VH-VL binders against q8ixk2r445to577. Designs and how they scored, part 204

Target 1, 133 residues: q8ixk2r445to577
Amino acid sequence: FFGMLQNKGLTDYCFDYNPPDENQIVGHQVILYLCHGMGQNQFFEYTSQKEIRYNTHQPEGCIAVEAGMDTLIMHLCEETAPENQKFILQEDGSLFHEQSKKCVQAARKESSDSFVPLLRDCTNSDHQKWFFK
Below, E stands for the ipSAE of ESMFold2; O stands for the ipSAE of OpenDDE; V2 stands for 0.75 times the mean of E and O plus 0.25 times the DockQ between their complexes.

## First folded at step 9 (VH-VL)

Design p87 (framework fv_zigakibart; at its last look DockQ between E and O 0.92; V2 from the best seeds 0.00; counts 0 for: pae E 2.8 > 2)
Fold by ESMFold2, look of step 9:
Structure p87 (fold): chain C 133 residues (1-133), chain A 119 residues (1-119), chain B 107 residues (1-107)
Amino acid sequence: as target 1 above (133 residues)
Amino acid sequence: QVQLVQSGAEVKKPGASVKVSCKASGYTFTGYAMHWVRQAPGQGLEWMGYINPYSGNTKYNEKFKGKATMTSDTSASTAYMELSSLRSDDTAVYYCAREKYSDYYFDYWGQGTTVTVSS
Amino acid sequence: DIVMTQSPSTLSASVGDRVTITCRASQGISSYLAWYQQKPGKAPKLLISAASTLQSGVPSRFSGSGSGTEFTLTISSLQPDDFATYFCQQYYSYPLTFGQGTKLEIK
């Protein structure tokens, strides 16, 4: 899959990566923002290695969750996907993080009226359902 | 360079409607939410809502739900706001304003459209 | 709704003066605050975002500070071009709201 990764429950919101320094892709948090169709910050690829790649730049970024954390952070992709970069996009739309055994959920940030993807215990909530457009 | 150019002043009778346009240039129109802000004579600013031109989805300040309708025409890079059932207290300057990418403040504003409602 | 209250409503000052305008939020908004300048008959102009980040092309005599519920806009040495109405805007939560404005007049 390649395109915008949209949330079913929080309609009109997509995965977005907008690092403060456009020349340093690694280490910043993935956010949710209004879907806009421009490609670039909102275009991702789901690979056969179960990666969610941000590959509009070189070197390519892969979404990861660091040990003990619930936030989705950009890392460099590796030749063999490390366990913390593996996600399963299930038939029901849930996005399962294998290492943590948790699902990606659209969540409200405490400090703003904005949203981020976070790991949470898996539920049937539409806020945990995702699809590529 | 980014520009937002609004339609000209309007004089309307109570009960009529008015549609204000905001033509965008100098950027990818569908990539940025377009907001509408009103300013009654001698008063401050009130946020009315926005449209996402990519999806057509809108969010309204509850005060203006049912009064304002926001639309856009992607092929013309133009946002619209229609006010219905006009009353004298709808007399104001109406601004379109572009949302800064992934932030919720306004980096570019249209010149404003004066709507006067008089009987 | 988050109410933004500015003080003072009108401020008289002379060229060269240091001026401070305050903005108070009815609840914590972290640093999600912008300042605008508006001259008669013109659209607002963005001066500051994130409480303290100066917009490109805005003179360095303008500065902002604050977090939480209390914010200030400071003009270190007034120039003739600075006489205008100033307002703050919170962007922490919808609906987005503005302060009622502070008119900066020539003394």
Scores: ipSAE 0.456, ipTM 0.840, lowest interface PAE 2.8, mean pLDDT 91
Fold by OpenDDE, look of step 9:
Structure p87 (fold): chain C 133 residues (1-133), chain A 119 residues (1-119), chain B 107 residues (1-107)
Amino acid sequence: as target 1 above (133 residues)
Amino acid sequence: QVQLVQSGAEVKKPGASVKVSCKASGYTFTGYAMHWVRQAPGQGLEWMGYINPYSGNTKYNEKFKGKATMTSDTSASTAYMELSSLRSDDTAVYYCAREKYSDYYFDYWGQGTTVTVSS
Amino acid sequence: DIVMTQSPSTLSASVGDRVTITCRASQGISSYLAWYQQKPGKAPKLLISAASTLQSGVPSRFSGSGSGTEFTLTISSLQPDDFATYFCQQYYSYPLTFGQGTKLEIK
């Protein structure tokens, strides 16, 4: 699966990664932003290693969850996907993080009216449902 | 270079409607939300709402729901805002403004369109 | 809605003066504040974002500071081209709101 990763509950919002420096793509938080269909900042790939890859630049970036955190941060992809980069995109649209045993939910950022994907206890909420478009 | 060019000044009677256009160039039109901001004579700036040209999704300031309708034509790279049931207090300069990517402030503005409502 | 209040509403100054304009938010908005310059008959021009980030092409005599509820725009040495109306804008939450403006005029 690849393309825009769009939220079902938070209509018109997609995974978005826009690092301040195009040559330094790791270490920043993945956000949600209005879907625009241009690819690039909103183009992701779900791989056979259960990674969510950001492939606009080399080296490739993979979404990771750091210890003690509930945010999605861009790390470098590795030959063998580390445990903190493994996600299961289920048939019902839920995006499950294996290591934390939590689901990715579209949520309001505490410090603004912006939106971000956050790890939360798994529910049947449409805000935890995702699909590639 | 990014440019937003709006339609010309309008003079309308109360109760009439007016449709203002904003033609964008120099960037991918569908990649950025287009906002509309109003400025009454001698007054400040007032945010009206925005449209996502890619999806057509809109968000309005509650104050302008039912008053303003925002649309877009991707083939023409043009955003439109229609004002209905015009009243004298709708007299203002209306601006289209491009949203800075992922931030809700405006890096480029149209030149503005003056709408005058008078009997 | 978040109310943005600027002070003063009108400011008279001379070329070479140091000028400070204040913007206060009715609630905390972190650093989600932008400053615009508007000249008569023209659209606003973005000067500063994120409370203190100077935009490309804007003279270095312009600076912004503040966080939370109080913000300032400073012109270190006023130039003839700087006489205009200035607006602050919060983008912390919807609806987006602007200050009422500060008209900077020649003394």
Scores: ipSAE 0.551, ipTM 0.861, lowest interface PAE 0.8, mean pLDDT 94
ESMFold2 (binder alone), look of step 9: mean pLDDT 94; pTM 0.956

Design q80 (framework fv_recaticimab; at its last look DockQ between E and O 0.80; V2 from the best seeds 0.00; counts 0 for: pae E 4.4 > 2)
Fold by ESMFold2, look of step 9:
Structure q80 (fold): chain C 133 residues (1-133), chain A 120 residues (1-120), chain B 112 residues (1-112)
Amino acid sequence: as target 1 above (133 residues)
Amino acid sequence: QVQLVQSGAEVKKPGASVKVSCKASGYTFTGYYMHWVRQAPGQGLEWMGYISPNSGNTKYHQNFQDRVTMTRDTSISTAYMELSRLRSDDTAVYYCARVRYSGSYPFDYWGQGTTVTVSS
Amino acid sequence: DIVMSQSPSSLSASVGDRVTITCQSSQSVLYNYNNKNYLAWYQQKPGKSPKLLIYWASTRESGVPDRFSGSGSGTDFTLTISSLQPEDFATYYCQQYYSYRTFGQGTKLEIK
């Protein structure tokens, strides 16, 4: 799959990555932003290695969650996907993080008008449902 | 045997365009990005950008952003780089070079180079 | 851009000499999560395309003689040729591939 990764419950919001420096894509948090498709910040690829790949940079970025954390941050993709970069996009739209055994949920950033994807216990909430557009 | 074979030398006038081809063989074309690098006479190597073999998506260095177009035709395993509005300082050898699609690696194979001369 | 600076720009040496070429990046090319430096060295002879020698700062490409070695980490890197051979007289480039690709300006190695 390739495209904008859109949330079902948080209508018209997509994964977005816009690092402050194009030359420093590692270590910043993935956010949710209104889907627009006008730039390359909202285009991701879901690969056969179960990566969510930000491929508008070379080397490619891959979304990761570090142990004990719930935030989705950008790492570099590697030849063999590290365990913390593996997500299963299931038929029901849930996005399951294999290592943590948690699901990606659209959430409001604490005390903010901003939204971010976070790991949470898996539920049937539409805020945990994702699809490529 | 991996091989990248580029199109022949070109002589152009200022303001024209040039399109260089790079035909790949001996490997799965869609398993590797294609990058373009140029080298002016007596100068170093200058990275121009790349094209993704799977999606056809491109990223160009800002120095070329408004003049370069990179494309590919997967049915004939060929990548293309077109540079428009040529100036005399675009005189250079233009190389294609591949990068493995996954991981992060340097250029392991290069085309033989295509000499482009821009002269009034 | 991550700027790559090589030193020296040119160098004259004899067959059998030990040569070092340095390369400095404007920001670290060490990826802390896998502890690898995303730095390569290429050799280019006149009229030829570049040839990969070293990647990940210190890993020799297949078929590259063991007289070529790379070292360094973070922002400072060195290519060493332990005993020059006649075929080693060429221009050498470092390249970072941590964020896109940029090359050093090159070091021309000439015969005395």
Scores: ipSAE 0.315, ipTM 0.785, lowest interface PAE 4.4, mean pLDDT 90
Fold by OpenDDE, look of step 9:
Structure q80 (fold): chain C 133 residues (1-133), chain A 120 residues (1-120), chain B 112 residues (1-112)
Amino acid sequence: as target 1 above (133 residues)
Amino acid sequence: QVQLVQSGAEVKKPGASVKVSCKASGYTFTGYYMHWVRQAPGQGLEWMGYISPNSGNTKYHQNFQDRVTMTRDTSISTAYMELSRLRSDDTAVYYCARVRYSGSYPFDYWGQGTTVTVSS
Amino acid sequence: DIVMSQSPSSLSASVGDRVTITCQSSQSVLYNYNNKNYLAWYQQKPGKSPKLLIYWASTRESGVPDRFSGSGSGTDFTLTISSLQPEDFATYYCQQYYSYRTFGQGTKLEIK
């Protein structure tokens, strides 16, 4: 699966990554932004290694969750996917992070009008449902 | 065995376009990124951009953004690089190069190169 | 772009000599999460395509003689040929692959 990764509950919002420095794509937070279909910072791929890859860059970036955090941070993809980069996109649309045993939820960023994907306890909320478009 | 075989030498006039092909064999074509690198006579190596054979996604160096188009035909495991509005300083050997695994590695296999000469 | 600067641009040496080529990147190519340096070295002979020698700064590609070695980390890297052989006279390039791809300007190794 590849393309825009869109949230079901937060209508018209997609995974978005736009690092301040094109030559330093590591360490910044993945956000949610209105789906625009222009590729670039909204083009992602779910791989057989259970990675969510950012294919706009070479080498590719892979979404990771750092220890003790609930935010999604961009790392570099590796030959063997590390445990903190493994997600399961389930049939019901839930996006499950294996290491934390939590689900990715579309949420409002604290003290902001912006939205971000955050790890939360798994529920049946549409805000935890995702699909590629 | 992995092989990248490129099309033959080209001679073009300024303002024309050139399309170089790179046929891959010995591996799953869609599984590896293909990059393009050129080398002017007596000069160093210059990275031009890349294509994902699987998705067709491309990224070009800004120096070529408005003149280069990279494509692929998965049915014949062939990548293409087209450069338009040619000028004399585009005279160079053009290489296709495969990236080992998922774009996180350097170029492990190269085509033999295609000489493109631009002259009046 | 990450700029790669090699030194020297050219050098002359004899068979059996120890040769050292340096490469400096304008920013670090060390990935802190896996501690790998996204740096490669290539050898190119006249009329031929470049050949991969070293990757991850210090790992030899399969089939590369052990007289070739790479070292360094962050922004400063070195390629060393411990005892130069006749077939080693060529042009050498460093390359970063931390962000897209950029090459050093090359180092031409000639017979003294």
Scores: ipSAE 0.885, ipTM 0.948, lowest interface PAE 0.5, mean pLDDT 95
ESMFold2 (binder alone), look of step 9: mean pLDDT 92; pTM 0.937

Design q81 (framework fv_recaticimab; at its last look DockQ between E and O 0.91; V2 from the best seeds 0.00; counts 0 for: pae E 4.2 > 2)
Fold by OpenDDE, look of step 9:
Structure q81 (fold): chain C 133 residues (1-133), chain A 120 residues (1-120), chain B 112 residues (1-112)
Amino acid sequence: as target 1 above (133 residues)
Amino acid sequence: QVQLVQSGAEVKKPGASVKVSCKASGYTFTGYYMHWVRQAPGQGLEWMGYISPNTGNTKYHQNFQDRVTMTRDTSISTAYMELSRLRSDDTAVYYCARVRYSGSYPFDYWGQGTTVTVSS
Amino acid sequence: DIVMSQSPSSLSASVGDRVTITCQSSQSVLYNYNNKNYLAWYQQKPGKSPKLLIYWASTRESGVPDRFSGSGSGTDFTLTISSLQPEDFATYYCQQYYSYRTFGQGTKLEIK
């Protein structure tokens, strides 16, 4: 699966990554932004290694969750996916992070009008459902 | 065994376009990124961009983004690089190069190179 | 772009000599999460495609003689040929692959 990763509950919002420095793509937070279909910042791939890859850069970036955090941060993909980069995109659309045993939820960023994907306890909320478009 | 076989030498006039092909064999074509690198006579190596054979996604160096187009035909495991509005300083050997594994590696296999000469 | 600077641009040496080529990057190519340096060395002979020698700054590609070694971390790297052989006379390039790809300007190793 590849393309825009769109949220079901937060209509018309997709995973988005736009690092301030193109030569330093790691360490920044993945956000949600209106789906625009122009590729680049919103082009992701779900791989057989259970990675969510950011394919608009070489080497590719992979979404990771750092210890003690609930935000999605961009790391570099590796030959063997580390545990903190493994997600399961389930048939019901839920995106499950294996290491934390939590689900990715579209949420409003505190003290902001912006939205971000956050790890939360798994529920049946449409805000925790995702699909590639 | 992995092989990258490129098309033959080209001679072009300024303002023309050239399309170089790179046929891959010995591995799953869609599983590896393909990059393009050129080398002017007596000069160093210059990175041009890459294509994902699986998704078709591309990224070009800013020096070429308005003139270069990278494509692929998965049915024949072939990557293409087209450079338009040619000028004399585009005279160079053009290489396709495969990235090992998922893209976090250097170029492990190279095509034999395609000489493109641009002259009036 | 990450700029790669090699030194020297050219050098002459004899068979049996110890040869050292340096490469400096304009920013660190060390990935802190896996502690790997995204730095490679290539060898190119006239009329031929480049050949991968070293990657991850110090790992030899399969089939590369052990007289070739790479060292360094962060922004400063070195390729060393411990005892130069006749087939080693060529042009050498460093390359960063931390962000896209950029090459050093090359070092031409000629016979003295």
Scores: ipSAE 0.898, ipTM 0.953, lowest interface PAE 0.5, mean pLDDT 96
Fold by ESMFold2, look of step 9:
Structure q81 (fold): chain C 133 residues (1-133), chain A 120 residues (1-120), chain B 112 residues (1-112)
Amino acid sequence: as target 1 above (133 residues)
Amino acid sequence: QVQLVQSGAEVKKPGASVKVSCKASGYTFTGYYMHWVRQAPGQGLEWMGYISPNTGNTKYHQNFQDRVTMTRDTSISTAYMELSRLRSDDTAVYYCARVRYSGSYPFDYWGQGTTVTVSS
Amino acid sequence: DIVMSQSPSSLSASVGDRVTITCQSSQSVLYNYNNKNYLAWYQQKPGKSPKLLIYWASTRESGVPDRFSGSGSGTDFTLTISSLQPEDFATYYCQQYYSYRTFGQGTKLEIK
């Protein structure tokens, strides 16, 4: 799967990555933004290694969640996917983070107009359902 | 086993375009990114950009962004680099080189190079 | 761009000599999470494509003679040839691959 990774519940919002310095893509948070496809900030790939890849950069970025955190941040992909970079995209659209045992949910950033994907206890909410378009 | 075979030498006038091909064999074409690197006579290596043969996604170095187009045809395992509005300082050997799709690595195999000469 | 600076631009040495070539990057190419330096060294002989010698700063590519070694971390790197052979006449390039690809300007090694 590749393309724009959209949320079912937060209609027309997609994973988006726009680092302030394209030569330093590591460590910034993935956000949700209105799906547009204008640049390549919203192009992601889900791989057989259970990675969510940002491949507009070389080396590729891979979404990770660091231990004890709930935010999705950009790491570099590696030959063998590290455990904190493994997600299962289920047939029902849920996006499960294996290491933490939590699901990716579209959420409003507190005291903000912006939206971000965060790890939360798994539910059947449409805000935890994702699909590639 | 692995081979990257590039198209033959080209002689062009300023303002023209050139399209260089790179045919891959001996491996799964969609399993590796294809990068393009050039080398002017007596000069060093200059990275131009890459294409994902699996997805078609590209990224170009800013020095070439308004003049380069990279494409591929997965049915014949071939990548292409087109450089437009050629100038005399675009005279160089142009290489394709691959990078593993599933990892962050340097270039492990290179094409033989394609000489492009731009002269009036 | 991460700028790569090599030193020297050229050198001459005799068979059996130990030679060193240095490379500096304008930003660290060390990825802290896996503790690897995303730096490679290539050899290019006249009329040929570059050949990978060393990656991750110090890992020798398969089939590369053990007289070639790499060292360094962060921003400062060295390629060493411990006992120069006649076939080592070439130009050597460092390359970072932490953020896209950038090459050093090259070091031409001539054997006296």
Scores: ipSAE 0.473, ipTM 0.832, lowest interface PAE 2.8, mean pLDDT 90
ESMFold2 (binder alone), look of step 9: mean pLDDT 92; pTM 0.942
ESMFold2, look of step 10: ipSAE 0.297; ipTM 0.772
ESMFold2 (binder alone), look of step 10: mean pLDDT 93; pTM 0.942
OpenDDE, look of step 10: ipSAE 0.891; ipTM 0.951

Design q82 (framework fv_recaticimab; at its last look DockQ between E and O 0.79; V2 from the best seeds 0.00; counts 0 for: pae E 4.2 > 2)
Fold by OpenDDE, look of step 9:
Structure q82 (fold): chain C 133 residues (1-133), chain A 120 residues (1-120), chain B 112 residues (1-112)
Amino acid sequence: as target 1 above (133 residues)
Amino acid sequence: QVQLVQSGAEVKKPGASVKVSCKASGYTFTGYYMHWVRQAPGQGLEWMGYISPNSGNTKYHQNFQDRVTMTRDTSISTAYMELSRLRSDDTAVYYCARVRYSGAYPFDYWGQGTTVTVSS
Amino acid sequence: DIVMSQSPSSLSASVGDRVTITCQSSQSVLYNYNNKNYLAWYQQKPGKSPKLLIYWASTRESGVPDRFSGSGSGTDFTLTISSLQPEDFATYYCQQYYSYRTFGQGTKLEIK
């Protein structure tokens, strides 16, 4: 699966990554932004290694969750996917993070009008449902 | 065994276009990124861009953004690099090069190179 | 772009000599999460394609003689040939692959 990763509950919002320095794509937070279909910042791939890859860079970036955090941070993809980069995109559309045993939820960023994907306890909320478009 | 075989030498006039091919064999073509690198006579190596044979996604160096087009034909395991609006300083040997794994590694296999000469 | 700077641009040496080539990157190519340096060295002979020698700054590619070694971390790297052989006279390039790809300007190793 590849393309825009769109949220079901937060209509018309997709995973988005736009680092301030294209030569330093590691360490910044993945956000949600209106789906625009222009590729680049909103082009992701779900791989057989259970990675969510950012395919507009070489090396490719992979979404990770750092210890003690609930935000999605961009790391570099590795030959063997580390545990903190493994997600399960389930049939019901839920995106499950294996290491934390939590689900990715579209949420409003604190004290902001922006939105971000955050790890939360798994529910049946449409804000935790995702699909590639 | 992995092999990258490129098309033959080209001689072009300024303003023309050139399309170089790179046929891959000995591995799953769609599983590896293909990059393009050129080298002017007596000069160093210059990275031009890459293509994902699987998705067709491309990224070009800004110096070539408006003149280069990278494509692929998965049915014949062949990558293409087309450079338009040629000028004399485009005279160089052009290489295709494979990345070992998902863009995280350097170039482990190279084509033999294609000489492109641009002269009036 | 991450700029790679090699030193020297050229040098002359004799068979049996110890040779050292340096490479400096304009920013660190060390990935802190896996502690790997995204730095490679290539050898190129006249009329031939480049050949991969070293990757991850210090790992030899398969088939590369052990007289070739790479060291360094962050922004400063070194390629060393412990005892130069006749077939080692060539041009050497460092390359970063931390962000896209950029090469050093090359070091031409000639026979003295």
Scores: ipSAE 0.895, ipTM 0.951, lowest interface PAE 0.5, mean pLDDT 96
Fold by ESMFold2, look of step 9:
Structure q82 (fold): chain C 133 residues (1-133), chain A 120 residues (1-120), chain B 112 residues (1-112)
Amino acid sequence: as target 1 above (133 residues)
Amino acid sequence: QVQLVQSGAEVKKPGASVKVSCKASGYTFTGYYMHWVRQAPGQGLEWMGYISPNSGNTKYHQNFQDRVTMTRDTSISTAYMELSRLRSDDTAVYYCARVRYSGAYPFDYWGQGTTVTVSS
Amino acid sequence: DIVMSQSPSSLSASVGDRVTITCQSSQSVLYNYNNKNYLAWYQQKPGKSPKLLIYWASTRESGVPDRFSGSGSGTDFTLTISSLQPEDFATYYCQQYYSYRTFGQGTKLEIK
């Protein structure tokens, strides 16, 4: 799959990555932003290795969740996907992080009107449902 | 056997354009990014940009952003670099070089180079 | 851009000599999560395209003689040729690939 990764419950919001320094893309948080398809901040690839790849940088970025954390951050992709970069996109639209056994949920950022994807206990909420557009 | 075979030498006048081809063989073309690097006479290597053979997405170095276009034709495993509004300091050897699509690697194979001479 | 600076710009040496070339980047090219330095060395002989020698700072490409070695981490890197051979006359370039690609200005090695 390739495209914009959109949330079902928070309608018209997509994964977005806009690092402050083009030469240091590692370690910044993935956000949710209104889907627009302009520029290259909202295009991701879901691979056979269960990666969510940000292909608009060389080398490619891959979304990861570090141990004990709930935020989705950018790492570099590797030849064999590390366990913390593996997500299962289920038939029901849930996005399951295999290592932590939690699901990606659209959530409001603390003290903000902004939205971010976060790991939460899996539920049937539409805020945990995702699809490529 | 991996090969990157570039088009032949070109002589151009200032203001013209040049299009250099790079035909790949011996590997899965869409498994590697194609980069372009040039080298002026007696000078070092200058990275120009790259194209993804899968998507056609490109990124160009700022020095070339206004004048370079990189394309590819996956049906014939060929990448192209076109440089417009040529001037004398564009005289150089132009190389294609590949980078693996998955994971970060340096340039493992290079084309033989295409000499472009810009003279009045 | 990540700027790469090589030293020296040129040198002359005899067969059998030990040669050291240095390269410095304007920011770290070490990816802490896999402990790899995204740094390569190339050899270029007159009239030829560059040839990959070393990647990830210290990993020798297949077929490259073991007299070539790379070391360093972060921002400071070294290419060493332990016993110079006549065929090692060339220009050597470092290159970072942590964020896009940039090259050092080159080091011309002349064999006496």
Scores: ipSAE 0.272, ipTM 0.754, lowest interface PAE 4.2, mean pLDDT 89
ESMFold2 (binder alone), look of step 9: mean pLDDT 92; pTM 0.941

